VH-VL binders against Polycystin-1-like protein 3 (PKD1L3). Designs and how they scored, part 4

Target 1, 163 residues: Polycystin-1-like protein 3 (PKD1L3), of Homo sapiens (Human) (q7z443r523to685)
Amino acid sequence: TSLNMSTHQLTITVNVTSLEKSLIVSIDPDSPLLMTLYLGFQYQPNCTHFHLNITLPKDKVWQKDEEYTWVLNPEHLQHGIGTYYITAVLSERQEGAQQTPSLVSVITAVTQCYYWEIHNQTWSSAGCQVGPQSTILRTQCLCNHLTFFASDFFVVPRTVNVE

## First folded at step 17 (VH-VL; from q5 with heavy chain S111Y)

Design m1
Fold by OpenDDE, look of step 18:
Structure m1 (fold): chain C 163 residues (1-163), chain A 122 residues (1-122), chain B 111 residues (1-111)
Amino acid sequence: as target 1 above (163 residues)
Amino acid sequence: QVQLVQSGGGLVQPGGSLRLSCAASGFTFSRYYMDWVRQAPGKGLEWVSGIYYGGSTYYGDSVKGRFTISRDNAKNTVYLQLNSLRAEDTAMYYCARDYDYVWGSYRPFDYWGQGTLVTVSS
Amino acid sequence: DIQLTQSPSSVSVSVGERVTIDCKSSQSVLYSSKNYLNWYQQKPGQAPQLLIYKASTRESGVPDRFSGSGSGTDFTLTISSLQAEDAAVYYCQQYYSYPYTFGQGTKLEIK
């Protein structure tokens, strides 16, 4: 989905149905934009009322697809199952820098890292966490063991990075 | 107009150190990513290091642990500290302006410094 | 690391002729409809000059005889009608992934 950022902010609504999965939020502009994202549960957050925030582009990345991706792990979504709101606000420093509004692509996805637990003959996510370098194109799986098999990312084609 | 003026460099013995400077003017320095690129005599271009507007740093594998990039936004200057220099570090070093992360275009390396020669020799 | 391979490594062409330089990346540098690839021109004794950014956007001041095309892993720089002043070394560069990397360069000589 592509949106025009003429209003200097946008709000994303996401229904979280599992507390065991990570939420990946990608807000990728057609040109670089400094923005702050605010997370709210069952309310629309703003700069003064939010549960969590992040500034994009990320300060440290290794690939460009990471710059405007926010990975929300289960601990960040501890507020419960329900509707989460993400408000993206453009930096005030952008005033006058560009006259034409920028297009922004928004994608949300849920994912988790799984391995086949041989003893129980079941898929397990125990000891694994979705890493902060995950994007809509790849899932980074951080596990405390060497066994890994797959992720359940279904929105877009993805690759898996296991560390 | 946008200008990048470099200083530093020169002749140094192996194991020595140098500090390169790149003074920027004509744009809002603090909004830009800055990079260093080098070119050995008669060779191609090699990316050396980059520094984010927020201060995060990146390095090529050949210089990791030896070179340090830094910036002083108050002075509109980016630096490259060259330590433990080797003969293979001999090159023309260029600073370059990357793109504006605040509200710009994905138009990196649109301006370059004039280059400073670093020669590492016994 | 992403490796960029240019072809040819060198070429000699007469004034007025069409020239194409290819750049192949070991990995895709395309994301969200943006190709993170630049083309540079470097003349002897000078710093590189940006010609094309985002694979196909011409830098301001660059003559319209220069054009960039391609997407993903395959890119091409084209000079539609070569001029004498176009003698230089041309580089492609990716800025999708760290470390940034350049092609090995293509030396363009005028016959």
Scores: ipSAE 0.839, ipTM 0.924, lowest interface PAE 0.6, mean pLDDT 92
Fold by ESMFold2, look of step 23:
Structure m1 (fold): chain C 163 residues (1-163), chain A 122 residues (1-122), chain B 111 residues (1-111)
Amino acid sequence: as target 1 above (163 residues)
Amino acid sequence: QVQLVQSGGGLVQPGGSLRLSCAASGFTFSRYYMDWVRQAPGKGLEWVSGIYYGGSTYYGDSVKGRFTISRDNAKNTVYLQLNSLRAEDTAMYYCARDYDYVWGSYRPFDYWGQGTLVTVSS
Amino acid sequence: DIQLTQSPSSVSVSVGERVTIDCKSSQSVLYSSKNYLNWYQQKPGQAPQLLIYKASTRESGVPDRFSGSGSGTDFTLTISSLQAEDAAVYYCQQYYSYPYTFGQGTKLEIK
């Protein structure tokens, strides 16, 4: 889904139903945009009241699909099951900057890493975590053992409000 | 008017060092990623190094561990420190403006410096 | 690393003719409806100049006889009515994944 972003702020709401999966938030603009994202549990965050923040684009990436991806692991989501709010605040324009509206594509998804537990013949997540280089294209799995691995990936509903 | 003015090239012996400079004007330097690209005589273009707004650095495989890119936003200048130089490092070195990460376009290398020749010879 | 392979390596054509130059990427450079692929022109003794960005968008001041097309892994630069001043080496370049890489170049000569 693409949105016309001609404002200083974007609000995303997403319902988290599992404390074991990682949340992938992708805010991909059609042109570069500097933004700060603020996370809130059951309230709309701002620059003075939030649980966690990040600046996008990331300063260190391997490829461009990582630049506007926020990986929120279960440790970041331990505030509870329920509605999480993400407020994205754009940097102010300055003289000499191009001033055209930008379209952004917002995708939220959950993902989890699994390995095949041979003794029980079942998939397990023990000893595996979703890594920070995960994106909507791929899940980085960081495991402390060397068995057969897999991951899931599910796009989840979200609401986007542009201001 | 966007300008990238390079300096610091020259003749150096194998194993030696040089520091290349690229002075920028006509745009808000701190908002742009900056890169170095080289071209050996009679050869094609090779991307050498890049530097992000927050100071993260990137290197081509052939120069990793020997070259260091840096920037000074107060002086609007990007640098390339060339260490442990080899004959195969002989090239014209260009600085290039990457894209503006704040309110730019995905349009890297829209402006290039004039080039600085580095010759590595015994 | 993403490898870019251009074809042909060299071409010699007459003024007014149509030229195509292909660039094939070892991995897709498409993400979120954007192709992270540029084309540059380099004339003898000069720095390269940007012609096309995002695979198909012409840079300001570039004549409309230059056009770019393709997506994902296969890209083409087309010069529809060649002029004498178009004699140069042409490079494709990806900026999707680090390290950035260039194609090996295509030398265009006017006969």
Scores: ipSAE 0.677, ipTM 0.855, lowest interface PAE 0.9, mean pLDDT 87
Fold by ESMFold2, fold request of step 19:
Structure m1 (fold): chain C 163 residues (1-163), chain A 122 residues (1-122), chain B 111 residues (1-111)
Amino acid sequence: as target 1 above (163 residues)
Amino acid sequence: QVQLVQSGGGLVQPGGSLRLSCAASGFTFSRYYMDWVRQAPGKGLEWVSGIYYGGSTYYGDSVKGRFTISRDNAKNTVYLQLNSLRAEDTAMYYCARDYDYVWGSYRPFDYWGQGTLVTVSS
Amino acid sequence: DIQLTQSPSSVSVSVGERVTIDCKSSQSVLYSSKNYLNWYQQKPGQAPQLLIYKASTRESGVPDRFSGSGSGTDFTLTISSLQAEDAAVYYCQQYYSYPYTFGQGTKLEIK
């Protein structure tokens, strides 16, 4: 997705079909770009009407794949199954900024953490959560126990509108 | 005209402390991450510490727990507090401008300070 | 931690010749089509100076004889038509993952 000098926001639309999985949203620009993301369920959010927001790049990361990744856990998505909108408001371009078009890569995925319940010999998600350091490259699993654990990961369709 | 002017070095005994300062001018300081890099005499470069725009800090393994990086955006200054100094901390210390997170390029360390010598010996 | 290994450690060549310096990373520094790797030049008695960022993009004011290439784990700095003022130590550096790390350096001398 190309951004020109007049681009000030983009909207990501994603359909959530499970309230048990976490949604991973990656909005990776080719050059550093400050932005604020707003989440809405069944409506397009803005800076005055939203369920949740985040500022990217994150201030606390250990690898570059974390900087532009928003992890939305089931508690963030309890508004329902259906269409979620994410409005990304880009910082205004300043005098002396690079004048060539900028590219943004948008990937959405769902993931969930499981552990092996030894007594019942089955996978369970109880006591395991997808952690904030999760990215499209890997899922951080935070579990209350030290047994075998695993995760799933599925890239999901989304649409992107540039304004 | 971007400038990074360093101060605060000197000779200290093992176990001592020292505070390095790096005063910035010629750019919007609050938009940039800032780092410290050191070079022991006759040796290569070693990344020491970094600080993000919101105050998150990072440290190299050899200094973690002993050094503290901080910034004062009102004074356009980044600091490195050196505690529990050891002989192997003897080096030229450079502050360096990391990249601009607002509308930048991935160009860390495009400008460096002049260097501040820290000598740790009895 | 990501380790960077440069080769050669030292090289001595004549003015006008071509020099190639390699940097090998223990882990990939590529993400989203970007290689988080820089090259620096340090002349005697001076602070390092940025030459190349994102593996292949020349910093402004750097002569065209300097070029960078490679991706993922294997990177190369090339100096074509070496000049006397190019005598320096050259470092690669990754900024993909904390802690940031430098290669051990390559000392370039003029015969």
Scores: ipSAE 0.694, ipTM 0.865, lowest interface PAE 0.8, mean pLDDT 88
Fold by OpenDDE, look of step 25:
Structure m1 (fold): chain C 163 residues (1-163), chain A 122 residues (1-122), chain B 111 residues (1-111)
Amino acid sequence: as target 1 above (163 residues)
Amino acid sequence: QVQLVQSGGGLVQPGGSLRLSCAASGFTFSRYYMDWVRQAPGKGLEWVSGIYYGGSTYYGDSVKGRFTISRDNAKNTVYLQLNSLRAEDTAMYYCARDYDYVWGSYRPFDYWGQGTLVTVSS
Amino acid sequence: DIQLTQSPSSVSVSVGERVTIDCKSSQSVLYSSKNYLNWYQQKPGQAPQLLIYKASTRESGVPDRFSGSGSGTDFTLTISSLQAEDAAVYYCQQYYSYPYTFGQGTKLEIK
């Protein structure tokens, strides 16, 4: 989904149904754009009332697909199962910039890292965490043990409101 | 107009150090990533280092641990500290403006400094 | 690291002729419909000058005879009608991933 970036704020609504998985939020603009994301649970957050925030593009990345990706791990979603709101506050458009109206694409997904637990003959996520360099294209798995790893990946439906 | 004016460099012995400076004017310096690119005599271009708005730094493998990029937004200047210099570091060093991260375009390296020659020789 | 390979390494062409320079990347530099690839022109004794960014957008002031095309891993710089002043070395560069990397360059000479 592409949104017109002529507005300075947008809200993303995500229904979280598991506290064991990480939420990946990708807000990809057509052109570089500074923005701040605010996370809220069961309320629409703003710059003064939020649970967590991040500024995009990320300062430390290795590939361009990481710049506008926010990885929310279970510890960031500890508020419970339900509706999370993400408000993105965009920088104001600079006059004189030879830019056509920019669009932004929003994608939300959930993922987790798993390994095969031999004793129980099941997949387990114990000791594994989705890393901050994860994107909608790849999952980074950070584990405190060595074994065979896999990951799941599901696109989560979201609602985007432009204000 | 946008300008990048370089200084520093010169002749140095192996193991020596130099500090390069790149003074920027004509644009909002703090909004831009900045990079260094070098070119050995008669050779191609090699990306050396980059610095982002938040201070994160990146380096080519050939210079990691020896070179340090930094910036002073108050002085509109980006620096490259060259330590433990080797003969293979001999090159023309260019600073270049990367893209505007606030509200720009994916249009990096649109302006370059005039270059500074670094010669490492015994 | 992403390696860029240009072809040819050198070429000699007469004024008025069409010139194409290819750049192949070891990995895709495409993301979200944006190709993170630039083309530069460097004349002797000068710093490189940006010609094309995002694979196909001409930098301001660049003559219309220069054009960039391609996507993903295969890119081409085209000079539709070569002029004498176009004698230079041309480089492609990716800025999709760190470290940034350049092609080895293509030396264009005028016959």
Scores: ipSAE 0.834, ipTM 0.919, lowest interface PAE 0.6, mean pLDDT 93

## First folded at step 18 (VH-VL; from m1 with light chain S97T)

Design n3
Fold by OpenDDE, look of step 18:
Structure n3 (fold): chain C 163 residues (1-163), chain A 122 residues (1-122), chain B 111 residues (1-111)
Amino acid sequence: as target 1 above (163 residues)
Amino acid sequence: QVQLVQSGGGLVQPGGSLRLSCAASGFTFSRYYMDWVRQAPGKGLEWVSGIYYGGSTYYGDSVKGRFTISRDNAKNTVYLQLNSLRAEDTAMYYCARDYDYVWGSYRPFDYWGQGTLVTVSS
Amino acid sequence: DIQLTQSPSSVSVSVGERVTIDCKSSQSVLYSSKNYLNWYQQKPGQAPQLLIYKASTRESGVPDRFSGSGSGTDFTLTISSLQAEDAAVYYCQQYYTYPYTFGQGTKLEIK
């Protein structure tokens, strides 16, 4: 989905149905944009009222597809099951920099890292966490063990990094 | 107009150190990613290092642990500290302007410095 | 690391002829409809000059005889009608993944 950022901000609504999965938020502009994302639970957040925030593009990345991706782990979504709101606000320093509005592509997905637990004959996420370098194309799995198998299919996986 | 003026470099013995400077003008320096690229005599281009507008740094594998990139936004200058120099570090070093992360285009490396020669020899 | 392989490594062409230089990447440099690939021209004794960015967008001041095409892993720089001043080494470069990497270069000579 592509949106025009002529309004200087946008709000994304996401229904979180599981507290065991991570939420991937991708807000990728057609041209570089400095923006701040604010997370709210059951309310629309702003710069003065929010649970969590992040500035995009990320300061440290491995690939360009990470620059405008926000990974929200279960601990970031501890507020409960329900509707989360993400407000993206463009930096004021951008005023006058460009006259044409930028297009922004917004994608949200949920994902988790799983491995096949042989003893119990079940999929388990124990000891695994979705890493901050995850994107809508790949899942980074940070596990405290070496038995990794797959990630959640709700994300279009291209590559999987296991650490 | 946009200008990148380099200084530093020269002849140094193996194990020695040099500091390269790249002074920028004609644009809002603090908004831009900056990079260093080198070229050994008669060879191709090799990316060396980059620094984000926020200060995060990136390095090529060949220079990790030896080179340090930094920037002074107040002076509109990007630096490359070359330590533990080796013969294979002999090259023309270029600074280059990457793209504007605040509100720009994905148009990196559109301006380059004039280059500074670093020669590592006994 | 992403490896970029250019072909040919060198070519000699007469003025007025069409020239194509290929660049193949070991991994895709495409994301969100953006190809993170540049083309540069470097003449002897000079710094490289940006020709094409985002695989197909011509840099300002670059003659329209230069064009870039391709997507994902396969890219091409085309000079529709070669001029004498086009003698140079041409490089492709990816800036999708750190470390940034360049192709080995293509030396274009004029017959």
Scores: ipSAE 0.836, ipTM 0.922, lowest interface PAE 0.6, mean pLDDT 92
Fold by ESMFold2, look of step 23:
Structure n3 (fold): chain C 163 residues (1-163), chain A 122 residues (1-122), chain B 111 residues (1-111)
Amino acid sequence: as target 1 above (163 residues)
Amino acid sequence: QVQLVQSGGGLVQPGGSLRLSCAASGFTFSRYYMDWVRQAPGKGLEWVSGIYYGGSTYYGDSVKGRFTISRDNAKNTVYLQLNSLRAEDTAMYYCARDYDYVWGSYRPFDYWGQGTLVTVSS
Amino acid sequence: DIQLTQSPSSVSVSVGERVTIDCKSSQSVLYSSKNYLNWYQQKPGQAPQLLIYKASTRESGVPDRFSGSGSGTDFTLTISSLQAEDAAVYYCQQYYTYPYTFGQGTKLEIK
């Protein structure tokens, strides 16, 4: 993972080695700072050419470590194994802003949700995905194994370590 | 100069409703999260509600489901709709400026309104 | 929810003396080298006023005799060389996780 900062933009390079794990990207500024992130597979994205984008800070969070966290699930990473680029475009300073000198902390991690599958006596990820409240500190697991034809079996999610 | 001017309080019977208003001036209102904090007579401060730039709302456990926060950026005003009022909701209600999400500092509640008294009594 | 417990609940101290007020959080409020904890002063009949933000940074216009310290779960507000106008109730407040919460308050009285 590498960083490049120029003008009001920074670039993050991430090598994705698995299409089964979720990527957690944290871009945590020293002071509140509005930004837009753009995702590209094997090219550097910009505001007119990207696969996905997000605006940070998020409008809905329960905890401050979620504000500048982008959760990229396998469905978002199905472009392939390889190098993903993230371009973060930072808002330009406005006159009268109450801003201290900015320092941006960038951390990436991968994670995956598992649960104990009773019938197979093994850990499984089937029907579970990494939720939007996930951060570099914790993984939210959202599992959905109940249908109107399924038994009334209820699956208990399990948190796994983030590497 | 930053100002938060409140209105809309008063005496209400249990089960009644009120709407509190907080008119802002002296800063770029749309860049700030806004909150309500209350203080029952002789008691401490209790955070009541907050609203983010995109309209996401947050509530304290004691008021969730009964109170609704909203904002009108064109009028630089934040509102708190108080429904299903109870005697324990009797308090001085303050609006407060949270922090600026575009370019700010992590220093919520740097400015407070003057307070609006809500009394719930039969 | 994060609970904040202040101690003492009240204190009576003479002008010129030092006062410390502690705030203990049930969970860490530290993330990315920032402590999401503030201190407020509330004088009788007034709205609260911000004193300290991010645990240790003094708000503009606050006298140098006020200082904040601590990290994670344990925080302290210190008033050195107490003045008569410092008689007030002091609150700590966390803004790390929703819902935001305040400590129960510490009443500071002048002997």
Scores: ipSAE 0.668, ipTM 0.830, lowest interface PAE 0.9, mean pLDDT 84

## First folded at step 19 (VH-VL; from m1 with heavy chain Y101S W103S Y106S, light chain Y31S)

Design t3
Fold by OpenDDE, look of step 19:
Structure t3 (fold): chain C 163 residues (1-163), chain A 122 residues (1-122), chain B 111 residues (1-111)
Amino acid sequence: as target 1 above (163 residues)
Amino acid sequence: QVQLVQSGGGLVQPGGSLRLSCAASGFTFSRYYMDWVRQAPGKGLEWVSGIYYGGSTYYGDSVKGRFTISRDNAKNTVYLQLNSLRAEDTAMYYCARDYDSVSGSSRPFDYWGQGTLVTVSS
Amino acid sequence: DIQLTQSPSSVSVSVGERVTIDCKSSQSVLSSSKNYLNWYQQKPGQAPQLLIYKASTRESGVPDRFSGSGSGTDFTLTISSLQAEDAAVYYCQQYYSYPYTFGQGTKLEIK
């Protein structure tokens, strides 16, 4: 699951099958890299055409594994069920300062937070969302109520193209 | 060529304040995380505070609300403002260079200042 | 917070002997095949010096006799053949999560 980034960008293709779950994208380089991620639905995004973007590493984290993790909540994935594309573009400033090639680990997963609804005897996600500090190792659950909580976690198949 | 030169510190009464400085040279300061670590006399090392390249700050529980880390990239200097000082804050304080946010050659805590002594006593 | 416990707290060893110092973390400091753990050497009256970063990578200028191993929660600093100048206090440190934390230190004395 490591990719050799010898070029200035990579594209991650993810098939999203649920609009109720959060998508976790981990693009963790072997060495520090500055990059911007662009999200597109049913098209390959770029710096001028995208639905959402983020710059990694994050400036504010509590654990190192958060630095290169992008948490996309359902509100970020409201474009529909189907293929999402994430283009990661390296910053020009960094290209001059870093040694290439650089190994990058790419992992995509979906997750959701649940609580036990005792009255209906079922698990519910109502009032709960996946927090921004979630990673591929742990799910942060932010809920507006107090109950017994749980989460699911599934690795999502993806295709990575290096350009 | 990389150097961290500390200044400030000294003797202060409980409840007093001090400001520590750490002047950096020999590298692109603005790209690096910087940290403060202290060591009470005859004791071990304790991480005190850290600041990201973008200015985000972190603190140890023992100093939260009392200490403030900041940086002036134009002056290549990181600061630690010590307020409401207590006897237990008595220590040698070190600044240290942490990660390079841009370069893959980064080695965290690879350079340390010479240390500055802070003594809190009535 | 992640607690680091070193063992032993102190040790006296003869020149030429092998020395191992262990560091155990209360939780894993492993992420994406990277262990966020450093080892330091501190001699009296001096600032700490980085020996090992990312658990097993030796800092430039550090003698080959120093090595780091381990993963997850269990780490070891090894000095293959102790030299007189190696007398110091050694610390492990995690930088996996804030707050960063250090082990209590291991004082290494030469017999």
Scores: ipSAE 0.024, ipTM 0.680, lowest interface PAE 4.1, mean pLDDT 89
Fold by ESMFold2, look of step 25:
Structure t3 (fold): chain C 163 residues (1-163), chain A 122 residues (1-122), chain B 111 residues (1-111)
Amino acid sequence: as target 1 above (163 residues)
Amino acid sequence: QVQLVQSGGGLVQPGGSLRLSCAASGFTFSRYYMDWVRQAPGKGLEWVSGIYYGGSTYYGDSVKGRFTISRDNAKNTVYLQLNSLRAEDTAMYYCARDYDSVSGSSRPFDYWGQGTLVTVSS
Amino acid sequence: DIQLTQSPSSVSVSVGERVTIDCKSSQSVLSSSKNYLNWYQQKPGQAPQLLIYKASTRESGVPDRFSGSGSGTDFTLTISSLQAEDAAVYYCQQYYSYPYTFGQGTKLEIK
């Protein structure tokens, strides 16, 4: 990933090499900041031209580490394999006011939910999605089926950093 | 200067209702999360409810389904509707300012209201 | 739910002495290198007052004799040279995960 910070904006560049995995974008501002992220496939998005957006911190979370995490599932990344741009527009009070600059760090990761498919003796992702409580430290797996061996949904946490 | 002014407390019978109000001034109310914290007589602090800047609400287990937090950004006021009151809800109720959603300079629960006493007894 | 346990429950000490109050969390409150733990002071008949936020940062106007330390699950409030006006109940509070929770409080009395 790459970062470019200018006045009140950050640009995140992510190369997506698989349409089967979920992308997790975690932003760690020095202090809580309101921001809007815009997703673009092979172009730099802005507030009037984007595929998808989100406002961070999220309005509904169960733990603080979810507040600045954007989970992009394969259905969100169906525009293709290639370079996705994320423009993060940070809020501030007034441009002319005295302000301490905020430091922002970004971590991106790719993850996928798996379960052991007993009949084929292999790992499968069928019927499973990466859930909204996922972070770079843990993956929430939401599955709509039971395994042959047990009537349980199984969470397989996996987090990787993107290029 | 930040100020939180509370009202709406009093004596109420079990099963009754009250609405607590907390009027804010001295800051941009619509940007802040707001919370209610209570303290039973002689006891410690208990978080009751919170409301995000975008309106999402959260409740402590002891009050879920009975209490409702809300906000009116035009009036700079946060409310706590207390329904189906029980004797164990007797407490001093404080409103408190939580995070500023826009600025990283805020400190959670950095300002508290003066407290409003709710007494539930027959 | 994250449970916070303070120790001691009460302490009686003389002016000028050093006091430590511990707060132990049932789960880590550390995320992104930030500890989501505050300390409050509550004097009789008053609302609580923020003393320390993010485990170790003093709120504006708080005397230097108050300090916070610790990370993850174990936190300490230290008063390095106790003054008569420090008699109060002290609470730790986590704001990492809903529901937010407080420690049970530590009552500090001056001999």
Scores: ipSAE 0.036, ipTM 0.643, lowest interface PAE 6.7, mean pLDDT 80

